# Ledger of designs, part 2: VH-VL binders against Small ribosomal subunit protein bS1c (rps1)

Target 1, 263 residues: Small ribosomal subunit protein bS1c (rps1), of Porphyra purpurea (Red seaweed) (Ulva purpurea) (p51345)
Amino acid sequence: MTKNNESFTHRNFAAVLQKYKYDLNLGDIVAGTIFSFELNGVLVDIGTPVSAYLPIQEVSSNQELNNFNSLNINDTREFFLLDYNVESRQLILSIRRLEYIRAWKRIRQLLAEDSLLDVRIKGFNKGGMIVNLEGISGFVPNSHLNNFSKNTSSTNKFIKLKLLNVEEKSNNLILSHRRALIAQASSNLIVGNIIEGVINQITPYGLFIKAGNLKGLVHISEINVKQVERIPSQFKIGDTIKAVIIHVDKKQGRLSLSMKHLK

## First folded at step 12 (VH-VL)

Design y6 (from y1 with heavy chain S30D)
Fold by OpenDDE, fold request of step 13:
Structure y6 (fold): chain C 263 residues (1-263), chain A 124 residues (1-124), chain B 110 residues (1-110)
Amino acid sequence: as target 1 above (263 residues)
Amino acid sequence: QVQLVESGGGVVQPGRSLRLSCAASGFTFDDYAMYWVRQAPGKGLEWVALIWYDGSYKYYADSVKGRFTISRDNSKNTLYLQMNSLRTEDTAVYYCAKDTYYDFYEGPGAFDIWGQGTLVTVSS
Amino acid sequence: QSALTQPASVSGSPGQSITISCTGTSSDVGDYNYVSWYQQHPGKAPKLMIYDVSDRPSGVSNRFSGSKSGNTASLTISGLQSEDEADYYCSSYTSSSTWVFGGGTKLTVL
């Protein structure tokens, strides 16, 4: 929230409301009618003697949309009562805050449903993928991106994801691509079934296998490794292997595989 | 926000046992591998043990293998180190640390966050 | 489980650039990119400065950088400041699914 601490006060707001015998509180959702455009904001009639003002910065949760293009004179809509400006003697309104509240409410619902989500890709960083869900910025860690290739050409496209962790207080939204992929393939992922894939990563502790768009791990304990040799001496990236599904963790999107019975 | 707090350190005689605990908060504990690292007084860092996010795999330094046991209770967000047959050379500050990455799917990561450590002194 | 080799000490003046080396083997530093660097001030817990050879955690100054050539990893600190005076440890994951630390390097800012 962009607050101007120099001009805003809750105490003065309470005093003003008391003077006029209005039962309004900061944080309330109020109906108002836009009646004038200013250089940096909009004047709104909310039925009080004190003028209400919507700053341009509070027009949208998306900073790029903080303009007056979506607002018209005589439009009536809901506003969040954000603060009181002592200098201008105006009530400060926010659409951005309303959007934020509603977005998180929706996200909580989506979390409870645990459904597949279409989420917009906003970009990439070293740690993963930046996304947008319901106007809230989210993040997909690399570990949860599966075999997704980070490419700028994917920006503004949609990707199927599932929620992993949500923390409203910290505005933290974590999503998972691999959970989504596991969910989509769930009917075909049966413990005991054999899958075929390609080794795409070799670590000291195991092999990562790409089976279609899925990523599975064959731990070294599940590989018939010669006693005198290490994994890199027996396997190469690009090798095609068969493995048995030994565990499917849908909550985290983990696929555990074994080669012991096949080699 | 992420915090690790070690406890259970103290003074013990050689051959005795001690159990250390590490309370984790501020992150999803069961998503990360956890570590114990120790530092003898005036000495360098020594890796002690590693446990996977679900406790399925455990690894130990040769110096503690067969004597120490790493474990975790994900329902309590707590990491443990059971130390048996303690020796004078086990005297150190013991740190717990979390891995950088989720569940080793990005590789083994690094020691991302450390606790402040708990002192274990083994002396006759 | 062999320890990584670091110089015992390095020194530099404010504003200078210094480099700390960490030499391992093909079973750790050589064959893998699982090298990390830690800063430790006296009486404090270590702090992660570099991981995966050259990646920097959020909040760590861009004055810290990492690289690797052969079996030797390097930590470079540019624009040396007094606050950089500390012990520095390298670490690497190994082919045996264990971690190993270097002996540590004491950095003195003159």
Scores: ipSAE 0.817, ipTM 0.936, lowest interface PAE 0.6, mean pLDDT 92
Fold by ESMFold2, fold request of step 13:
Structure y6 (fold): chain C 263 residues (1-263), chain A 124 residues (1-124), chain B 110 residues (1-110)
Amino acid sequence: as target 1 above (263 residues)
Amino acid sequence: QVQLVESGGGVVQPGRSLRLSCAASGFTFDDYAMYWVRQAPGKGLEWVALIWYDGSYKYYADSVKGRFTISRDNSKNTLYLQMNSLRTEDTAVYYCAKDTYYDFYEGPGAFDIWGQGTLVTVSS
Amino acid sequence: QSALTQPASVSGSPGQSITISCTGTSSDVGDYNYVSWYQQHPGKAPKLMIYDVSDRPSGVSNRFSGSKSGNTASLTISGLQSEDEADYYCSSYTSSSTWVFGGGTKLTVL
């Protein structure tokens, strides 16, 4: 065929509505009243003589919630005009598509506002924590969890996070507990102040220290190591050290420390 | 979609300088650490330099330390390598590469996406 | 020369599995999990196949897998295909805050 489904549906839809003098287009958001349940969908009155149908697959983005338990006869609500089915001669509605559009509008606003969020924990994997924000799956990398314990008992509890990165095309959210913690503590984090912490990780490029729920990096260039020794031979996990705050990166939630500037 | 394009290569005599550029597109440049890696003709790969996402830390192979300087301009999405006091053993194709991890703070990653390379020839 | 030792060449027939070794020291491959593998076809830039010893980036075939034991990392290619014919390099981050590469292995598909 030379025509695509969207072009064909759009032309047929326009012809039907012109006959009845309605200003309605595919992609519109319309109000409708649920009046009948069927096995695989519901019938909706949107104020036109053309029948409108909400398939069960279009109720929610979450397949577990693709049922009619949240819907009642005579309820009025908004729907997305998804398509026209030529075989059934029905307008096809979607709540799923509407939820998606509204979720991403809210996510873009939250990112722009740099909002501190309470987000539901969905689970964990080896690389980090899985969360749900506005019905969209999100991920918190291990490095952005700081000292938060990955404990299966915390599933469905809430955690304070900030958005780091969003990609609507790939439906991806990256979030940070580390950035949220830095934001909450920001009045106490002053460049030049001394903090005390415990070494919790030793790497070739420096020491990570833990001070309460905060985590900071002492880069190797900021350590007074003996000339011949390597960093792992001079320090051990569990050692208490003092360091000076030299930089606070609020956007990425990083705390940079130095042992060279102590007196 | 992610693309790295090196430029600035050419033929120079020993002791001279060149500046390489790497133009980045298709990703958020200032979220990633960046690398230079080189390959002499017919030879294997050699890491040259690393710069953190914000330019705060720079690391060099021993073979180039003191002669080469890595830098970045995040406002232009561009990585640079200033090569001074060039030697014949610096002759190679120079690649830029981005790190695999969201940022280097989580730990070292790998050379995720590579540019096409630019040839530097140091000869009399 | 290189801090990491690879065989100069390996070969295999289509459909078979082959393994390329990468031997380092305790200060790189042994104590750390920062091992990565790269495929390079003639005249082209290297392509990342495996990182963090065993992780595959998106778009890399399940036929490629990585592992390590002691100071030796391994790249295994199953279901060998003619397109797999290339040079393969291992790399590791070191305790000296540097990257090192192996010398490379030429894979020939018979």
Scores: ipSAE 0.013, ipTM 0.518, lowest interface PAE 8.0, mean pLDDT 83
Fold by ESMFold2, fold request of step 13:
Structure y6 (fold): chain C 263 residues (1-263), chain A 124 residues (1-124), chain B 110 residues (1-110)
Amino acid sequence: as target 1 above (263 residues)
Amino acid sequence: QVQLVESGGGVVQPGRSLRLSCAASGFTFDDYAMYWVRQAPGKGLEWVALIWYDGSYKYYADSVKGRFTISRDNSKNTLYLQMNSLRTEDTAVYYCAKDTYYDFYEGPGAFDIWGQGTLVTVSS
Amino acid sequence: QSALTQPASVSGSPGQSITISCTGTSSDVGDYNYVSWYQQHPGKAPKLMIYDVSDRPSGVSNRFSGSKSGNTASLTISGLQSEDEADYYCSSYTSSSTWVFGGGTKLTVL
């Protein structure tokens, strides 16, 4: 009756594959055999009459590894089915996206296992340390670095860390050195034991104590109550003190100390 | 993204009690120290209370010590202020705020994100 | 007791720079770097503009800067605009484990 005002839709990927009677969907992982090199990519046989193509930019997340030297004709491997190019009539494959998916699966497993990790240092910023875990960039806040010295000579060295929080959607990977150090020492950290350490930092709310590579807090309420008002005048950075372990927070990597019963 | 919403304000008589709540969303609540700050009508800002991320330490302004109690329920992402023995001078808009740093262990930062405030009026 | 001192008001013309001072003692402003600055428009909640003396949160215009000399912290607003008209408060954490605020400064843009 009247003119149809609704817009046309483009043919979708499923309609193309239905024409050829194959059960493939975008996002599938498919096996394929490399059979030809082109200037900007590689042709792959995935068992369909529709051409499958791996662009050079989809070989790796590392730009320096985006070349043909890592690929061999007749090699069979898995690919991520990224897209369909209607103009070229090609299925577009990715190894980069597959590596990303697998990296995040490993990261989630490491978080679930509460694993102690050796992680490569990428660099530092004002807020903390930047690391590389499974090819994914991660961050260690300053509060979770304990006494670790930040300097350029640490780049590409490894540091012991634990995962605190992961969020794949936001590409957010937060880690902790403080939690890792406490976990390594946890069998030796007994509430009620006396430890000896060096004052590393004096703040209005307490003293931070270095005992080896561990850092603990003597809160101002845990200093002798008769002399609480004079904390800045009694203590110097570098002084050795004794304190009692009153709490070990393994999840946050916090060591709480008390001087109340040390004369 | 980060949001704090205060509630529980109202009109009360001197000597009575009131409990304020602050619902938090858009951040990991138990990673941050939390604050109450108040502002009397037509006056400046006054800090009221501070609570550490795990509730282990609480601090109060001298004007409210012994009368107000700050608390938190990390399972409900909610901050509370119990106000007892209210006085006319406690009349103010009460704001909750989160600290700027991941936790208080690095020390204090600032009042990063504030709620909209809830008005408490103490009058006979 | 350990209140921070701010001028009651300051004014400036559009495009000019103005500075708001915040004077305390060694036990708050002087010895530590816990000074922060807040902007408050009428009827609205305060907004953090500067923390740790000179650091700016994301989303705050680069026209706002902070500094400190001795026991006095300063907030500088360059390229003054009409929307900068507001009350401004400084704050600091103290050696007594408390926060203190200044009395506030009303900024008028002429």
Scores: ipSAE 0.013, ipTM 0.517, lowest interface PAE 8.3, mean pLDDT 82

Design y6 (from y1 with heavy chain S30D)
Fold by OpenDDE, look of step 12:
Structure y6 (fold): chain C 263 residues (1-263), chain A 124 residues (1-124), chain B 110 residues (1-110)
Amino acid sequence: as target 1 above (263 residues)
Amino acid sequence: QVQLVESGGGVVQPGRSLRLSCAASGFTFDDYAMYWVRQAPGKGLEWVALIWYDGSYKYYADSVKGRFTISRDNSKNTLYLQMNSLRTEDTAVYYCAKDTYYDFYEGPGAFDIWGQGTLVTVSS
Amino acid sequence: QSALTQPASVSGSPGQSITISCTGTSSDVGDYNYVSWYQQHPGKAPKLMIYDVSDRPSGVSNRFSGSKSGNTASLTISGLQSEDEADYYCSSYTSSSTWVFGGGTKLTVL
């Protein structure tokens, strides 16, 4: 019964298209019914006299999923009008492009909401972590990976992240673990409170303190250094120190600490 | 495309002031530390100044400390260099540059993008 | 701030490998891995070739490589090409939270 209704809807759609001389334009989203499988693609009835063609490479944004396993004869679904093949006189359809459009739409929404996201880890490179969000490849820079061990065993696991930068035109998606950690701990991060942590990194410009999963920076200006241009040798990695929270930057996931305000 | 465009260069007398601007485009400006680097005619590169992504911290070369001020307006995607008490030795092409890393929080990167430079000539 | 020390010039024939050294101190090249290399053609802005001692930006040829030993960083250019003829500058972040450049090296391709 469901197959007949889908076919009917398709026929109706075709009829409507014919009746109104519906001009299909490239970039349009159209409904169509799969009616035949070919070696390298699928024929789709979109209500035009000539069937449209869905190439196998346009079935999914995931290359591993570029197969026909998810498609069935008489399935009615939406397609993106990708191109026109002059030789075959067929419109070229894409599910991949449609998924891409929808993915970015969702990402824009997620950006607006600024919510914590569960994101799949795809792997690691020299610069950071490769992740997948809504089918789009994203990146977490090392600077935004707080004390995260780049272990291959983490691949395909989920991690809590927040969006950092989204550039659709360049297909650039940057996320932050640091922001997520700050967001999760936000209720406990009050300016003026004392935090205790362990020095985990010493830089020319300050000390990084690890407090639980959080990482805070004590800038050199916030260290009571006796006029020494360099961070005093009195500090060593592994030392436990107390510091006052002086600023919480939720946007960038930064925790600024001071040792000067310790009485 | 990431782009930096310097402006404000020109010919000035010693002791005068000049303000350089660097217009940034093609990236999220407020996520990156920015730099000024200069090059005297026929000479090598000299680092001038660094400003953090939010302007919270500024650093200067000794040669310009007390005379130059680096600043930024993130709302305008613009980097500035206020140059006071100019000297003949300040004559150079001034480049603005972008840091490679986001926000500079865990350390510096490098100067990955440069502007075309603007010439400042200090002469009597 | 003491400039990093580079040779004034180096030369090589096409296809050869050349190395440019950059010597600093424990306060810059020695204690930190913030060394970068820049290529500059005449009348052009510098171009980043290597950063963090040995990392290569996207779009930079794999013929360029960087290393460090002690207080000396090195840029190696393999398979030398005519287009590689340029000035090369090293730079390092310092213990004073500043940057310092080398004096530059002129590379001539013979």
Scores: ipSAE 0.664, ipTM 0.848, lowest interface PAE 0.8, mean pLDDT 89
Fold by OpenDDE, fold request of step 13:
Structure y6 (fold): chain C 263 residues (1-263), chain A 124 residues (1-124), chain B 110 residues (1-110)
Amino acid sequence: as target 1 above (263 residues)
Amino acid sequence: QVQLVESGGGVVQPGRSLRLSCAASGFTFDDYAMYWVRQAPGKGLEWVALIWYDGSYKYYADSVKGRFTISRDNSKNTLYLQMNSLRTEDTAVYYCAKDTYYDFYEGPGAFDIWGQGTLVTVSS
Amino acid sequence: QSALTQPASVSGSPGQSITISCTGTSSDVGDYNYVSWYQQHPGKAPKLMIYDVSDRPSGVSNRFSGSKSGNTASLTISGLQSEDEADYYCSSYTSSSTWVFGGGTKLTVL
């Protein structure tokens, strides 16, 4: 559910009427007035001889809100024309689908803007952080989470993120914490400058350096040592090292570092 | 759906060259390291090459060093393997594979998605 | 680089548990936790079953588990089923930033 749809708001009747089409097709957004409650749904007058039906499951994108509490008799609002039930001869409506469409539209806009976003943390799994943006479940992979501690106490808090990948068709929403951090620190990240940090991870291909909240990589080729096949044993997690910023990738939130030419 | 599709395989004589392609879809191609792995008929798997997400680093098996070149065009979501000076022992099904992790920031990962493979036969 | 060492074949009856070993060196299996296991049915591409020694991709049965001790990684398949009959390969990232595979193990379900 989008932030705008977190609570039910009555729509402007005139605005709703302007969108009404007499020739209704599946997939259309239609205006309707609630006129009766049923056990499992709501009857809606959409200006056709056949009544429309809003199933309780289609009331909201949030399953917890799939109830009639936000709906009243004589409420007029927009609905998505979802389907036609041949047996009941009723048009099937959806608010959920409408919210979904609007949410993704907003997300696409946010992607285009590439702005910093305040996103609600919903939880954690082995792979990363689960978040909510505009009512859509998103994911922050561990690789893009930097040194963020996965703590249940962070649930329902907000975190600054940037969008990484958006695919509506697959309902895939990927966000990045490291992109956000790089963006926030961008003025201080100048190629050629020396940065000091702590080794927090050692891989065969390089050293990961934590500098504040930032994570940078010193590739093995950028270590001022004789060409070796293995990271020298002199490097240990927890060591403080200096490195030169050689590249800043704002798009992916990558910080490349070099230890060459350092004395 | 994540998918990798290899192409370019065929029959070629020793000493000749061949270029393989791997078309990627269903994921952000430029976020992942990519691999070539081959399998000779009736034999096991052999790692061939690795290329970083941005092409900045390339690694090769000793058996193909100096002869094979791995490359990628991120704008086309395509991975390539240029094979020069082909030998009979290069005969194999060649697979492209995707790394499990984004851009090696979580480690080197594994080969989580494979293509169907393309057969390269080097024979006189 | 030399291939990781796997048994050529293993067998088990349905419902049994079997283990496949993968022995490397300190330059691969020993010093790193970048061991992965792949299942391959005849005429098919390999499928990732285990990565990072013991992690399972989504969709892989919990009957498959991985472990490591010293220079030896192990794949355990519990509750063996006929569909598990396949070739299994281990792989490890190395100190030289390369990958190495094991020789493969043929699993027969009796």
Scores: ipSAE 0.811, ipTM 0.937, lowest interface PAE 0.5, mean pLDDT 91
Fold by ESMFold2, fold request of step 13:
Structure y6 (fold): chain C 263 residues (1-263), chain A 124 residues (1-124), chain B 110 residues (1-110)
Amino acid sequence: as target 1 above (263 residues)
Amino acid sequence: QVQLVESGGGVVQPGRSLRLSCAASGFTFDDYAMYWVRQAPGKGLEWVALIWYDGSYKYYADSVKGRFTISRDNSKNTLYLQMNSLRTEDTAVYYCAKDTYYDFYEGPGAFDIWGQGTLVTVSS
Amino acid sequence: QSALTQPASVSGSPGQSITISCTGTSSDVGDYNYVSWYQQHPGKAPKLMIYDVSDRPSGVSNRFSGSKSGNTASLTISGLQSEDEADYYCSSYTSSSTWVFGGGTKLTVL
């Protein structure tokens, strides 16, 4: 090297390509042809005099699939232009970064379409369920699982979900089974209809009612409470009750019920 | 970053009305109950109102019931307090606050994140 | 309307531990675990220090701890520092679905 560069910037990259009269920038998606395998990477022809290299670590977002088996000499495909290595004088390419960008683009599209999804279960923790959507890890909070049983036998099976929130920068992908169940049942959830269910949880602000796979809330203001009794002493878990549907929140997957309309 | 910004405070005469706004950012507004809490000059904190995540339930302190209305516009991430028939004892800094819990079915929990407040002075 | 009783003031020397009490009724404090504690410096908004009786939000020093016995909740500050000098409020979500605050406690660090 004729310069002692300790860092690489967009100006430095632009200067190299301008010297060779190419208009490429870091972060571009480029087409390239694989022409040689090396021990730790793959050489790629992207149509420039500067060498282009795909490290093995950049082949797949799934590190257990970081191998060259899916790549063949003379294959053409797209790559993400990740960096320039000043020491080796090589452009560094990535398939992993490209897959990640395209996965998040698809996820944002699915959120905008409010799509009902079949999503693979990867496991569970104390707070909920871990899932895989488009190769990206996602989370379903316990409150959004309703009556779904958490156990290891469900791993790699599929569950109906809707996207609830996405944030790429924070790696926050939140999904909801509750919202999916309400959406599937929505033509039958009519305000004014009576639903029968079993008290599943008792809280200071109301009763949670299980009706099949659906979970609804009878708010304390919708209960006929004796003046000397509190909710926990008046009701017990396992009691069967009837309630009237007073509101259906399809966006949050919430079902609001009332016991006052039964008198 | 989670942030709440109140606006709409000012000086008004008794019997008049005023509307406060609270702009929310950095969290999913629709998942949380929201609050108004006030503090008269030199005094302690007083809860004013609570609105559930979708606006379906609203609760008020006895001191403001019938005069104040809490509301929210989830499409604009904005909380409101309409204050009618104002009295001198309503003079306070008004804070909006977000509940602690991610999902409505776990909450309410506590006044997690607070705005910086907006001063309302009711004086002749 | 303060439904919860706190001492008007408390003081301690740097490095000591102090405890602030918050007493209510069974319907306000005893029956449920919705007690929370707030720190307020002059001219600033309150900051949540403890919720659900004893849980600390992210970013709050472990010098702050909460507990409850019967109808009385307690905030304990260990290793007292000068920046802990502030007003402290307790609050609870009641069985009547309302929030109540204590009257506040002024902590002085000597």
Scores: ipSAE 0.012, ipTM 0.484, lowest interface PAE 9.0, mean pLDDT 83

